# VH-VL binders against UPF0305 protein MTH_811: the designs that were tried, part 31

Target 1, 155 residues: UPF0305 protein MTH_811, of Methanothermobacter thermautotrophicus (o26902)
Amino acid sequence: MKGSDALIMALRNMAATLGVYDLMEVRVFLERSCRFVQERYRAIYVDAYMSMVVDSVLDLKAGFSGTPEMDDARYSLRDALKRLDEINAPTIVGLTVLYRTYVKGEPLHPPGTPFPGGFEVEKKDGVHYCPVKDKQSDNPEALCDICIARQSPLP
Below, E stands for the ipSAE of ESMFold2; O stands for the ipSAE of ESMFold2 at other seeds; V2 stands for 0.75 times the mean of E and O plus 0.25 times the DockQ between their complexes.

## First folded at step 18 (VH-VL; framework fv_cemiplimab)

Design n5 (from m4 with heavy chain K104R, light chain I93L; at its last look DockQ between E and O 0.96; V2 from the best seeds 0.80)
Fold by ESMFold2 at other seeds, look of step 18:
Order: sequence, then C-alpha cells, then structure tokens
Structure n5 (fold): chain C 155 residues (1-155), chain A 123 residues (1-123), chain B 107 residues (1-107)
Amino acid sequence: as target 1 above (155 residues)
Amino acid sequence: EVQLLESGGVLVQPGGSLRLSCAASGFTFSSYSMTWVRQAPGKGLEWVSGISGSGGRTYFADSVKGRFTISRDNSKNTLYLQMNSLKGEDTAVYYCAKEGEWPRLRYSYFDYWGQGTLVTVSS
Amino acid sequence: DIQMTQSPSSLSASVGDSITITCRASQSIYSYLNWYQQKPGKAPNLLIYAASSLQSGVPSRFSGSGSGTDFTLTIRTLQPEDFATYYCLQSWLTPLTFGPGTVVDFR
C-alpha cells in the first residue's frame, strides 16, 4: 500500500530533527503515566520506555526499510492518528507509537515493563500480553486501545 | 570543527528590544536542537530558551516567556533570540549551545558552546 | 520545576588535593545530570553527562557518581587548570535548571 510507504518516509523525515527537547516531551508524557507504577519500579519502567523510544528513533535515522507490519486491520492508521491528536501527543511520542505499531508490529510497552502485582509485558506463542490493558479501557489518555498486546490472563 | 559565534550584544535602555544571532558551522545545523543560556555578571548559569532542529518547537524559561522569541534560519545556519521589553535583570552574557550526538543524546546534554555576547540593560 | 542545590558554595584547595562537590535535585532526575566547568570570561565546558560518563577529551581525574536526587563530582589530584566554577545541570525536564555553582579557588 502507498500509504505505508508514505508513512515510513514521513517517520524518517521527522526523526532527522528530533533532539533533547523532544526527549524531554517524552519524559513529561512518561511522568504522567508513571502515576500507576509503584515507586520501587519506576526507574526500571522509565529506562525501558526511554530505551524503546531511542531505539525507534535510531532505527529510523539508520534508514530502516523493512516490510511494514500491518497485519491487523483492526488497528487502522486513521484510528491511531485520531487518538494521538485527541491527547495532543508530542511529535516524538506519535513517531514512536506509529513506528512500533505499523512498522515493527510490537506493543507500546516493551517486555519487562513492570506493573502492579509484579507482572510484566510478555510474549507467548507469538502473542504479546499486557497485564493492564483491560484496566486502561476507560482512561482517555491511555493508548491501550490501539496496542497490539492482549490482556494477560493472570491479572 | 564545531563553531558557534554569538553576536548582537549591546547596551540598550529598559523597555527596548534587541536581536541576538548565533552563527553555526562544522555540523549539519538543521539536525540539532539549539539552546540559549545566560549568565548575569558574577552570577550562575540560567537556561533561557530552546528550539528543535526544524524550528517548529520552542521552549522558554518563565522569566522570559512572552518577551523573548527564539527562531532559526536553517538555510543560513543561524540561530536567533529576539528580546523585547528588556529589563535590568536581562543584563547578562548570552551563550548559544548545541545538543550532543545520538545515541548518547538519550541523556540530553550540550557539548559545544559559543563564546557569548554581552547584553547590558541600563538607563 | 526541578530545583538544584550544590555544596559547597566555594572551597579553597591546593594542587594535588582531591575534592568533591555535591548536587541535589528536588525530585528524581534518574541519571539525567550534567557537570560543567567554567573559567572566568569563558564559556562553560561539558565534563560529564549521564551522571558518570566523561565527555571526550576530559581528563580521567574527573569522575561523577549518583542517581535519583544525589550526585557527586570528584576531582582527584587537582591541577592548576582545574581552578574554576563548577555547575550541575538537570536535563530531565524543561525548564532546564542549573545548580548555583561551586567556586574552586587556589589555596
């Protein structure tokens, strides 16, 4: 699809001008989401999220040209763009969400991200599981509705 | 070699306006966020303003918000600071600074600074 | 906004001494702490980023440590060129904030 080629090119162009102030916008967004993370896990959560963001930016700067991962028709580009606009997401947050979802086919929280009860995002039999997806269904600032992960059976 | 050269610092009256420039060379200017930091005589460093590589996102300290504007011309490799409604507390040496390199930029730092230009606001 | 404090405000030292400077943040900034050196009439010079990583060209007698809210800059075997003012900078969030500085004087 022509739209996916345009998306990858747009993401590469956006990545070329990202810097410290964009990273700080991620941290503003991240500190808001950390309210649900117990204090003893916040450093690990922050590190995992920042690593995911930085890795996404670095991949795009290096000219990633692999096949876009758009197997899930349920999570349309239009829905993701609408959600990002609704929450007024910073540019770098939007880049990361779109890259992870539509280019890599990976969940918005990386594996090992800590959650209440000692649970974490995991992958089993090719499926990603998030321990808090259902708990976020009525949070207007959460992006869980466009995340490819399913609810973990344990929570 | 990365070089940053500030200019435009002069004596101005309170309430006046002044535009500072920072000429950049030795790197792909449009790829880097840029920053203004000031230092009043005998005082510490104060972050003033920042701007994204594209120029589309700008940031200000509360002390200058609404009075200062930051911009860049990527075709001329030049960063600007427009200062309006100047007051005595704006008297300082103004430095421009360049952010560091990916991947270390994850940790958000400024590796090259200009020599500074002195702005004096006095009656 | 994140407030930064430094201790001491000033100190006197001799060539060959080891000195420590501390910096504290009003909230966790994890490891997003820079150290700068500034000599009179000169621009600041980056020494350390990420709390403990030396910038290229900085002598190994400089070291940084800490995370969260408490950070330390150590200069071992002080040299004549190390007499300067030292600032910490939190780079976790805007507005960026510097510590008030530590003046290191000869004698």
Scores: ipSAE 0.747, ipTM 0.930, lowest interface PAE 0.6, mean pLDDT 85
Fold by ESMFold2, look of step 18:
Structure n5 (fold): chain C 155 residues (1-155), chain A 123 residues (1-123), chain B 107 residues (1-107)
Amino acid sequence: as target 1 above (155 residues)
Amino acid sequence: EVQLLESGGVLVQPGGSLRLSCAASGFTFSSYSMTWVRQAPGKGLEWVSGISGSGGRTYFADSVKGRFTISRDNSKNTLYLQMNSLKGEDTAVYYCAKEGEWPRLRYSYFDYWGQGTLVTVSS
Amino acid sequence: DIQMTQSPSSLSASVGDSITITCRASQSIYSYLNWYQQKPGKAPNLLIYAASSLQSGVPSRFSGSGSGTDFTLTIRTLQPEDFATYYCLQSWLTPLTFGPGTVVDFR
């Protein structure tokens, strides 16, 4: 079977057994991220992130019938899997990263996701911009090198 | 019709071991995380342990960590709690509980509970 | 770990009364709070999830409100079957933690 078909099938199989404890593993990551999100944005950030994860799980449970967006991926599937394993990513985090990167061709943070200083992920003229991509280059647990978003222009 | 039936609760000596079972029916067991909650006589509810639908990820309260293990046999629709090094404070009714349904599961809740099985740890 | 408190620990009420029970978390749990009812000798029953959403089959006299750290359960027009113990549960993170319970007794 083709590599893309094997990926979507694997993601669908993973999605079938996800539940509350997997969602709580996402919240461990959120608590870490929210430490750096200004208080006035935390509820919005949490809601956006959880929506992105839940929507990814629901899409996979319902069955994706489109074609994967493999051409936009900067990072090979093999290398992404190795990196997810290296950080011991929770299953649901890995599923979300792989689905968004290799099936949807979307950034790991949705537009409107807030960051320190009141900055956010934005979409301009079909291109996604992330305010912190370059600043994450020395964070070993960041997955920005897989993400399709570009660094936001300096204002 | 979802049903959960715990069994295995008996009187046991301190330091002893016991395995509880929870027989599940009326739903696709492997698709759901399962949970053990206990209640000492006259006391409140205490979460004990949880397990993912696949069985690959497990979670424990500090009070039981290292002494209890949780497992499931998805081919038999059965959840287990192995209890070792039992203490008097482990005396309780033990309930198993099923998580709710997607998409509402985003809010993380338990919608069905068994009737409980009583474990008594006494000299 | 997230600590949960409830107040009051007990209350006495008559059929037809309206009562309010409060639950407080030691940190924000957003809306990840459940309410359970338990009658003597029985398993808990889910009343409310997501702080304010009624579980299927729960009478409309029950309502929940709150977000962040402070939550309430309100029971309007108490019925004989509502005399029970009520627990909140935070479902934001492991370890999951219940409040200590509120006993609602006959006056």
Scores: ipSAE 0.743, ipTM 0.928, lowest interface PAE 0.7, mean pLDDT 85
ESMFold2 (binder alone), look of step 18: mean pLDDT 92; pTM 0.943

Design n6 (from m4 with heavy chain Y32W; at its last look DockQ between E and O 0.91; V2 from the best seeds 0.78)
Fold by ESMFold2, look of step 18:
Formats: structure tokens, C-alpha cells, sequence
Structure n6 (fold): chain C 155 residues (1-155), chain A 123 residues (1-123), chain B 107 residues (1-107)
């Protein structure tokens, strides 16, 4: 079987037992990783992130049938697993990152996700752009370095 | 119909040990995180412990860490709480609870509770 | 850990009254606040989740509001079956913490 098929099966098996405590671990992770978000926007960011996590878990529980976009990933699966282990990412966070990156080929924030200043994640000519990717280079808790989105060009 | 039934609550002396059970039915037990909550007589509710659907991830209140362990047998649809080094402050009714359904579980709530089992720790 | 307080500790009310119970968290829990009702000798029963969402089967005279650190449970047109103890629960992160409870007694 292809490596992507093995990954999808592993993610489905992991997703089958995720629950409320895993969601709380996402929130502990969010408190560490979203300190860069201005206070007045944190509720929106938290809601968007939790929605993305829940949608990813629900897709996997339902037996997702989409096509993997592994060729779009900037980093190998091995590099992503190493990064997730380095930050001691919760199981559900790791599952979500791997699902979004290697199965869906989507950034951790979907296009249209709002950020402060009116910026948003965009998709142009098949490439996803994230307005805050480079701003996270000195945050050891951020996962932007394994997100498929590229830094948005300057306005 | 979801049903949860706790058992095993008895009178024990301080320093003793006790295992509580929670028999589950009416849902796919292994798919769901489970929780223990306790209530001392005349007092409020206190979250005690939680466990993932597989049993591989466990969580504890500081008041019970190192003394209590939580486990489950998914083939028997049963949740367990092993309580060691019991103290008077562990005297309580112990409830087991089931988490809510996806996707609304994003809001992290418990929708089904057992009727509880009384543990009394006294000399 | 997140500390939860409730006010008042108890109140007396009559059937038909409108009452309000307040819950406060020691840090922002956004909308991750649940309300439970408990009658003597019974398990808690979920009323409200996500601060303001009414659980299935709960009468519309119950409502919840608030976000961040300050939350309110309101019971309009109090019924005989509403005399009970009410607890808030923060479900943002572990360890989960309940408020100390509010006893609603019949006057």
C-alpha cells in the first residue's frame, strides 16, 4: 500500500479514540502558541482553530475519501514527525497537522481565516499564503515551519 | 439508551485501598473519553480523573495524583478507578460521566452521568 | 489552575420569580462554561453548555450568557422543579473546576 494510505489508516485509528481531554490539550497548546495574537482577536482565533481541529477529527472518524496532496508538502513526513516530537505536541494536534498537510494539502488555517489588520490566509495560483508565517520563526511552540502555506508577500 | 452504573463504594479505613467500577451500555464505549467526578457529603462537585477512549491518555486532579489510577476494559465496557492511600477527604459519592457527541464536543461537556457510589473513609 | 466562584451561595425564591446566578473564572475561559442542576440524592444534569447553548430537553426558561470571565444563569418564571443546587463548570482546560454551587430554596 502507498505511504499515504498507511498514513490515512493510522490517522483514522488515532482519531477513533479522541475526545474531550484531547480537545483540552489543544487549548493548553493554544495558550502557549497564540501569545502573538492581540488580546482582542484571541477569541476569534481560538474559535477558528478549534473548528479546524474538530472538522479534521470528524473527517477522519467518518472515513475521509479525499485525495492526498503529498507532493505539495514542503517538508517530508519524517521532518514533520520530528518537529511534532520536538515540541511534545499533543496527539490531536499532531493528527490535525499531519491530516491537513499530507492528506488534504491545506494550511493549518483555511483560506479566508481572518487575522488582525484585515489580513487573511489566501490561495493564489494553487499556492497558499499565510500573513503571519515569518513572524513565528522565533516561537518554539509554533508549527508554521511545517505548514504548507508560504509567507504572504508584503502589501 | 446510554446507561452508566457505578459500583464498589464501601466503608474503608484511612490508608486503605478500593477499586470502583462503572458499567457502561448503550454506546460504543471505546470511542468515548470517560470521567470520574466526586462530591463530598454536603459539599460541591470535584472533577477527579479522566481517560481517553483507548485508555492510553489519563488525567488527574492534583488532590489525587499519585494515589489514584484510572483504567478501562473496553472488551467489558467497564471504567475503573483504583484508589490507594485513602484519606478522610476522599469520602464522597463518586460519579462516572460520558462526554458529549461530536461535533458539539468541541464545547467540552458531559451529558450522561451515573447515579454514583458512596465511598466512606473513616476510622 | 482556574478558580471558579459563584454568587450568591444561596437564595430563597417563590414559584414565578426570575432569578440570576453569577459565575466568575480567574482567567479567560472564553465560552467554555457549562451549567449543571443537581437535586438532592441525584446526579448532576446538564442545562447549558458553551456559556449560552441550551441542552436538549431543557426548558426555555433557562438561559445562559457571558464570555471571558463573567457568566450568568437566568431562570425565568421559576417552577417547583427548579429548586435545586446549580453549579458552573469551566471546561476550557484540565484540571476541570466547578464553582462552589448556588442553592435555590423555596421561600
Amino acid sequence: as target 1 above (155 residues)
Amino acid sequence: EVQLLESGGVLVQPGGSLRLSCAASGFTFSSWSMTWVRQAPGKGLEWVSGISGSGGRTYFADSVKGRFTISRDNSKNTLYLQMNSLKGEDTAVYYCAKEGEWPKLRYSYFDYWGQGTLVTVSS
Amino acid sequence: DIQMTQSPSSLSASVGDSITITCRASQSIYSYLNWYQQKPGKAPNLLIYAASSLQSGVPSRFSGSGSGTDFTLTIRTLQPEDFATYYCLQSWITPLTFGPGTVVDFR
Scores: ipSAE 0.731, ipTM 0.920, lowest interface PAE 0.7, mean pLDDT 85
Fold by ESMFold2 at other seeds, look of step 18:
Structure n6 (fold): chain C 155 residues (1-155), chain A 123 residues (1-123), chain B 107 residues (1-107)
Amino acid sequence: as target 1 above (155 residues)
Amino acid sequence: EVQLLESGGVLVQPGGSLRLSCAASGFTFSSWSMTWVRQAPGKGLEWVSGISGSGGRTYFADSVKGRFTISRDNSKNTLYLQMNSLKGEDTAVYYCAKEGEWPKLRYSYFDYWGQGTLVTVSS
Amino acid sequence: DIQMTQSPSSLSASVGDSITITCRASQSIYSYLNWYQQKPGKAPNLLIYAASSLQSGVPSRFSGSGSGTDFTLTIRTLQPEDFATYYCLQSWITPLTFGPGTVVDFR
């Protein structure tokens, strides 16, 4: 509990110094991590991801004080930090992942984010489902393995 | 309100070194990324370098990478550009610039600029 | 690195004219394009961010459009204070790159 408060305080301090160059690092990260997204979906995907990042930063800057509903995380905080360090995640990406996973209990892709084939991130019975989580297991820059969402069931 | 004032531009010989300063006021300096942009006489604008609010993340144009370093002293509200191994092509007016405000900063822009300081590299 | 081009490199116009300046990126920068105005001896001044959003205090005769790789700055009913050099800037990723500029002169 106190650990969660310490994490939020650390994230707020990090957020205070984020700026235009950090946002550009997100975009470089996006281009590398989503290189196989079909061109007709890229603009929507990029906009959704940037919105998620910016909303996370703004929440932290405003001094987020609510106690939102939280889902269980798949990774311990220690293992998530090790994963982020392994891929040299930009500071702002790390902040966003940690905030969404351990403070908000929300997936890295917002519900409704579109994917090829007409699939999307969904929430059912308090659990988030991502249609592409298992497909990302071979992507060294994907963060899906620490994302709270589970793989969507087969049809 | 927001003010940026560059200083330190002088005539230097090729191969020489020079440190530029940018004094900032009217905002919480440590919260904001800062940028250097230069303009050779009669030429266009060229982005040179950028630095995060904490000073821990730095960025450089290929033309200056390895020769220039960027730093800041947040206790003095001052941005620095250390220029080494200067060449004739480094002759320019050097501007410092502040990034825009949240939430509009999502769109990544620079809204306040200093008036510039002239660096001349000539033998 | 993302290369930026502008056209025309210069133009002559009269007060009251409408003019158009174009900017092209070598890859998609989505809407991460800024327009700056610069007068002799002065620092650049931001006009447009996000391709089409007017900066506070900029007259409504300025407008921007475009996305992807092709962008346009339009100045309607040109005023004497609008004779200047105009630069586009891509702010999508580092290294940031300016267009080469367009000089707008009085005819």
Scores: ipSAE 0.743, ipTM 0.923, lowest interface PAE 0.7, mean pLDDT 85
ESMFold2 (binder alone), look of step 18: mean pLDDT 91; pTM 0.939

## First folded at step 19 (VH-VL; framework fv_cemiplimab)

Design p1 (from m4 with heavy chain F60Y; at its last read DockQ between E and O 0.98; V2 from the best seeds 0.82)
Fold by ESMFold2, last read:
Structure p1 (fold): chain C 155 residues (1-155), chain A 123 residues (1-123), chain B 107 residues (1-107)
Amino acid sequence: as target 1 above (155 residues)
Amino acid sequence: EVQLLESGGVLVQPGGSLRLSCAASGFTFSSYSMTWVRQAPGKGLEWVSGISGSGGRTYYADSVKGRFTISRDNSKNTLYLQMNSLKGEDTAVYYCAKEGEWPKLRYSYFDYWGQGTLVTVSS
Amino acid sequence: DIQMTQSPSSLSASVGDSITITCRASQSIYSYLNWYQQKPGKAPNLLIYAASSLQSGVPSRFSGSGSGTDFTLTIRTLQPEDFATYYCLQSWITPLTFGPGTVVDFR
């Protein structure tokens, strides 16, 4: 796809210069978001998030791009860019969100990411479910409105 | 082989300015974040500044913020540290360091260091 | 900012001994800890990253452990070339901070 090819190339160019300081900016971002995770699960949450970020960077460095889902995204690329700008997202966070959402079609939190009440992101019948998606709509730092996961049917 | 060579360390009076250089070879310089670390005589290591591979993102310790400027020229494979308003507390050996490799870089480490260049700030 | 402490500040040991150096962070840094060795007049050398992962070319007598706030470096079967100062570094977030160092002397 014409637009998706330009996005993928831009993401690959950005990935080529990412390093330790970009990774540290992810971790500053994570410290703010970990306040929503029970203390005993924070290490698992941090590790899962860092794995997702690193895997996204490695995919782009290796030339992997996945199947584009740009036209089917619930959140337009323009609106996603505006939101990332509004929260002053670090470059690597923006790269990861755009790659996962518009190139790979995967949720922003990997399966097994812990949430309050002992719930986690699940994949069932080809669909990703997030236990807290609907409840994050008012959080200015949450990116759930971009995420492809559906709200879990279990309360 | 990766090589890093700092230069420019001299005796400077308080309030003076100095630019350090770090010449890099043996790797694709523009692909790596670079770091300055200093060590006052007889003292421990102190992180000073860092810069992304493109040069577009820079980071500073509070002790040098506003006085020091990190930069790089990727066409010359050279890292710089411009030091202004120098104080006695800036007396140190200054090392440049290269970040490690993906995927292990996830854990953020510095695998190659230069030999250091001595900056002395004294009347 | 994350403060790092090390213990002991110095120690003396004989060739063949096993020694342990500890490093503590003022907040959780998970496993984002490096250990560096520095010999007099020389640049630091990386020994361990990710708290426990040995850098290529580092002898297996070095090992690291810990997570969260408490970390250890262990040197088994101490050799004459292990005389040096050892620094931990938290690499979790900026500003990066080193521990104050542990001087290992031989007798």
Scores: ipSAE 0.772, ipTM 0.942, lowest interface PAE 0.5, mean pLDDT 86
Fold by ESMFold2 at other seeds, fold request of step 23:
Structure p1 (fold): chain C 155 residues (1-155), chain A 123 residues (1-123), chain B 107 residues (1-107)
Amino acid sequence: as target 1 above (155 residues)
Amino acid sequence: EVQLLESGGVLVQPGGSLRLSCAASGFTFSSYSMTWVRQAPGKGLEWVSGISGSGGRTYYADSVKGRFTISRDNSKNTLYLQMNSLKGEDTAVYYCAKEGEWPKLRYSYFDYWGQGTLVTVSS
Amino acid sequence: DIQMTQSPSSLSASVGDSITITCRASQSIYSYLNWYQQKPGKAPNLLIYAASSLQSGVPSRFSGSGSGTDFTLTIRTLQPEDFATYYCLQSWITPLTFGPGTVVDFR
């Protein structure tokens, strides 16, 4: 896509100058987001989130890209940009969300990301399912509402 | 080989101003965040300020906010620290430092440091 | 802001000794802890990042451990060149904060 190519190039240019201070802004953002994560699982969640961010930055720096996957109107680019602005997301968080959502078509927590109770994000019939999406509905700073994953169904 | 060279440290009166420089070579300067760290004589290390590779994002310790301005000129491979309203407690050796390399940078560290430049603020 | 403490403030040791320096953060910094060595009149040198990862070129007698709030630096078989001041640095969030330092002196 023509629009996707312009987005990818903008994101690559931004990624070229990201460094430790941008990573620290992710961690400040994570501390706000982790308030709904049980304390004993915070280290695992932090590690998974930082891996997702770092992998996205490395992909952009290396020039790798994917194809957008958009199933839901709530994930329109306009809605995502509005949400990122509302929460005053750090540059690197915004870059990561836009890359994962609109270029890779991947959830903010990839398949296999562990959650408490042994649950994980899974992909089934081309749709990503997140075990905790509905649990984040009361968190005004969570990005789950613009994540492409749907809530996992009851067992 | 990475080299960082600070300059501009001199004796200054309280309330005065001074600009420090850090000349960088041996790496693509604009791709790296840069940092100022200071050390008062006989004391420990104190982080002062940081700046993103583009120069667009800046960070300051509370002790220097509003008085110091970090900047960079990527065409000259030079980092700056503009120091205004200097106080006695600003007396220190000022070091510039380079952030490490991706992917290890995930863990946020500074691998190369200059030898420092001494700023003395005394009446 | 995250406050960092170190223990001991100073330490006398002989060549060949094994020594341990402790660093404590006022909140969890997970594994985002650096160790730096500084000799008189010189700039700091990175020894360890990520709490336990040895920087390239650093001798294997140096090791780091810990996560969360409590961290240690261990130097086994102390060498003459290891007499220096050691600082921990939390690199989790700004403002970055160093520990106050541990001076390791020749006995």
Scores: ipSAE 0.772, ipTM 0.940, lowest interface PAE 0.5, mean pLDDT 85
ESMFold2, look of step 19: ipSAE 0.751; ipTM 0.935
ESMFold2 (binder alone), look of step 19: mean pLDDT 91; pTM 0.942
ESMFold2 at other seeds, look of step 19: ipSAE 0.755; ipTM 0.937
ESMFold2, look of step 20: ipSAE 0.750; ipTM 0.935
ESMFold2 (binder alone), look of step 20: mean pLDDT 92; pTM 0.942
ESMFold2 at other seeds, look of step 20: ipSAE 0.752; ipTM 0.936
ESMFold2, look of step 21: ipSAE 0.755; ipTM 0.938
ESMFold2 (binder alone), look of step 21: mean pLDDT 92; pTM 0.941
ESMFold2 at other seeds, look of step 21: ipSAE 0.758; ipTM 0.938
ESMFold2, fold request of step 23: ipSAE 0.762, 0.763, 0.766; ipTM 0.939, 0.936, 0.939
ESMFold2 (binder alone), fold request of step 23: mean pLDDT 91, 92, 92; pTM 0.934, 0.939, 0.937
ESMFold2 at other seeds, fold request of step 23: ipSAE 0.764, 0.763; ipTM 0.941, 0.941
ESMFold2, last read: ipSAE 0.771, 0.749; ipTM 0.941, 0.936
ESMFold2 (binder alone), last read: mean pLDDT 91, 92, 92; pTM 0.938, 0.940, 0.939
ESMFold2 at other seeds, last read: ipSAE 0.768, 0.763, 0.753; ipTM 0.943, 0.939, 0.934

Design p2 (from p1 with heavy chain K104Y; at its last look DockQ between E and O 0.96; V2 from the best seeds 0.79)
Fold by ESMFold2 at other seeds, look of step 19:
Order: sequence, then structure tokens, then C-alpha cells
Structure p2 (fold): chain C 155 residues (1-155), chain A 123 residues (1-123), chain B 107 residues (1-107)
Amino acid sequence: as target 1 above (155 residues)
Amino acid sequence: EVQLLESGGVLVQPGGSLRLSCAASGFTFSSYSMTWVRQAPGKGLEWVSGISGSGGRTYYADSVKGRFTISRDNSKNTLYLQMNSLKGEDTAVYYCAKEGEWPYLRYSYFDYWGQGTLVTVSS
Amino acid sequence: DIQMTQSPSSLSASVGDSITITCRASQSIYSYLNWYQQKPGKAPNLLIYAASSLQSGVPSRFSGSGSGTDFTLTIRTLQPEDFATYYCLQSWITPLTFGPGTVVDFR
């Protein structure tokens, strides 16, 4: 089977046993990232992120899959797996990252995810742009280095 | 129809050990996280432990960590709680509970509970 | 760990009354709050999840509201079968924590 087929099959097997405790581990992960989000936006941010995680799990449970976009040397599957292991990412976080990056070709934060100042992730000419990617370069637990999005241009 | 039946609750001396079972039916057991909750006589509910559908991820309240072990046998549709070094404070009715359904599970809830089994730790 | 409190600890009411029970979390749990009913000698039964979503089969006289740290369970037109203890549960992160309970007695 192709590399993408093996990945999708592995992700589906993982998704079959995910549940409430895995979702709580995502929320612990979210607590770290919400530090840069102003209090009044945190509920919207949490909701958007949890929706993205749940949608990823549901897609895998239903057998839906996107067209893999794995031919990008910067975002090799090997490097992503190593990075996820290094930060001891929860299983469901790893599943979501791998599904969105290598199966759907979508950024880790969905387009429209709110950030302070009215910034958001957007897609332009087939490329996703994230307003905070460069800002996260010194955060050891950020996954921006394996996210397909590029840094948004300066205003 | 979902069925959860706890068993194994008895009188045990302090320092003793006991294994509780929760027999499950009416759903695909391996697809659901499972939980133990206890209630001391005349007291409120206390979350004890949880386990993922595969059994590979486990979670414990601080009060039982290192003494209790949650496990499951998906071929027998059975959840277990091994309780070691029992204390008087462990006296309670122990309930098993099933997590809810996708997509509503994003809000993490338990939709079905067993009727409980009483553990008494006393000399 | 997230601490949960409930108020009142107990109350007495008559059939037909409307009652309100409050639950408070020591930190924001957004809308990740469940309400459970427990009758004497029985297992808990889910009433409300996501702070305000009514579980299937639960009578519409039950409603929940709130977000963040402050939450309310309301029972309108209290019925004899509503005599029970009510618990809130935060389901945001482990360890899961219940409120201490509110006993609802009929006069």
C-alpha cells in the first residue's frame, strides 16, 4: 500500500479508541497555548480548536479522507513523528496533527481561528498563512515548525 | 440497551486487596473510555479512575494513585479495578460509568452508570 | 486540581415550586459542566451536559445555564420524583471533580 494509505489506516485504528480522557489531554495542551490569547477570546479559541479535533476524529471514524499532500520535504512524516514524540504529545493531538498535515493538507489552526488584534489564519493562492508562526519559534511545546502554514506577511 | 454490572464488593481488612469487575453489554465496549466513581456512605461522588478504549491510557485520582490499577479485557467486555493497600477511607459504593457518544462527547460526559458494588474496609 | 462548590447544601420545597441550584468552579471550565441527579440507593443519572444541553429523556422542566466559573441548574414546576441529590461535575480536565451535592427534600 502507498505511504498515505498506511498512515490513514493507522490513524483510523487510533481513532477507534479515543474518548473523553483523550479530549481532556487536548485541553491540558490548550491551556498552554491560551496564555497568548486574551481572556475574552479564549472561549472562541477553545471552541474552534476542539471542533477541529472532533471533526478530525469523526472523519477518521467515518472513513473519510482527503487527498494526501505528502511531497513537501520541509514537512516530512519522519520529522513530524520525531517532534511529536519529543514533546510527548497526547495520542489525540498526534492523530490530529498528522491527519490535518498529511491527509487534509490543512494548518493546525483552522482558517478563521481568532487571535488578538483581529488576526486569523487565512488561505491565499493555495498557501495557508498563520499570524503567529514566527512568534512561536522559541516555544519548545509549539508545533508551528511542522505546520504547513507560512507566517502571515507584516501589515 | 446498555448494561453495566459491577461486582466484587465485600468486607475487607485494612491493608487488604480486592478486585472489582464491571461487566458491559449492549455496546461496542472497546470503542469507549470507562470510568470508576465512588461514593462513601452519606457522602458525595468522587472520581477514582479512567481508562481509554484500548486500555493503553489510564488516569487516577491522587487519593488512589499507586494503590489502585484500572484495566480492561476487551475480549470479555469487562472493566476492572484492582485495589491494594486498602484504607478505611476507601469504603464506598463503586460505580462504573460509560462515556457518552460522538460528537457530543466533545463536552465529556458519562451517559450510563452501573448500580454499584459496596466495598467496606473495616476490622 | 479544580475545586467545585454548590449552593445551597440542602433545601426544602413543595410540588409546583421552581428551584435553583448553583455550582462554582475554582477556575474557568468554559462550558464543560455536567449535572447529575441521584435518588437514594440509586446510581447517578445525567441531566445536563455542556452546561445547558438537556440529556435525551430528561423532562424539559430541567434547564442549565452558565459558563466560565458560575453555573445554575433550574427545576421548574417541581414534581414528587425530583426529590434527590444533585451534583455538578467539571469535565474540563483530569482529575474530574464533583460538587459536594445539593439535597432537595419535599416539604
Scores: ipSAE 0.742, ipTM 0.931, lowest interface PAE 0.6, mean pLDDT 85
Fold by ESMFold2, look of step 19:
Structure p2 (fold): chain C 155 residues (1-155), chain A 123 residues (1-123), chain B 107 residues (1-107)
Amino acid sequence: as target 1 above (155 residues)
Amino acid sequence: EVQLLESGGVLVQPGGSLRLSCAASGFTFSSYSMTWVRQAPGKGLEWVSGISGSGGRTYYADSVKGRFTISRDNSKNTLYLQMNSLKGEDTAVYYCAKEGEWPYLRYSYFDYWGQGTLVTVSS
Amino acid sequence: DIQMTQSPSSLSASVGDSITITCRASQSIYSYLNWYQQKPGKAPNLLIYAASSLQSGVPSRFSGSGSGTDFTLTIRTLQPEDFATYYCLQSWITPLTFGPGTVVDFR
């Protein structure tokens, strides 16, 4: 598992130099995302997302490697790196995506993240469900195509 | 003990160039984003520029874009500000500042500042 | 760009007084607001980050509150060393912007 060891080491090295300007780039990204979040949920959304980013950085700084959980057929590391390069993702966004997807096996939006219509990302029987995955198929800056969550069933 | 020491501020003619330095000690320099803030005589504080810990990402106020370049040499623990096409509005004390510590850095703040170096742009 | 305002621009106070200084952002900056103190001829010193968290070594007579667009700095029982200029700073996004400052003078 030389590939996963190299990824973890690269993520740790990136985490060592992240700071306030990287965090501000996440917040610019969040302001773009909040266009689709109802005003009443924006503070909660921002807090949840920033907590997820900071937790990822802290885990990597502390030296936690985790046990990689990968689905090579669905979430190729090569495809994720290409996608992140295509959208010019900020370094810290790239770190968070790679850590969440390939080290933790968690969706890009944590369970409980609010979306329009009162929907949330949820986890059921070990599978994460995202209420908006299918709606993002035409968004060139969305990362839903490499997110491990599946589309929530519609009622 | 964290210390930041700016240097290089002098009297310069309009249109001239100048490079400021900020020598850092007492912390692992490459792990921290750094910032330049200036203060014109009798005026308030103005953010000028910022740079990531690696030096790969840089940020500028509109008033200095295209004229100023922030950089760092992590092997020398030194932050730089190259200032070109200087004009009277650039007259100020220039401070360098260090970002705070994880995990509190989530809230984005600057905990240590140098004592500043005075740049005067005058004929 | 996020514009920051402060009120008042200056005030006179005596040792032992309690004062408040307000800062307003042109858009929500959530709690990403810092307060700095600056004495003549010296660099700014951080007092408060995250709107209300005191920096290490800052006396408890300083406190901050607010979120969104409206923030306050309160100094209770002013001491001689508190006569200074106070600046707020939004640190939500670049470009970082300071308020114009509030000068606190001895009466």
Scores: ipSAE 0.738, ipTM 0.927, lowest interface PAE 0.6, mean pLDDT 85
ESMFold2 (binder alone), look of step 19: mean pLDDT 92; pTM 0.943

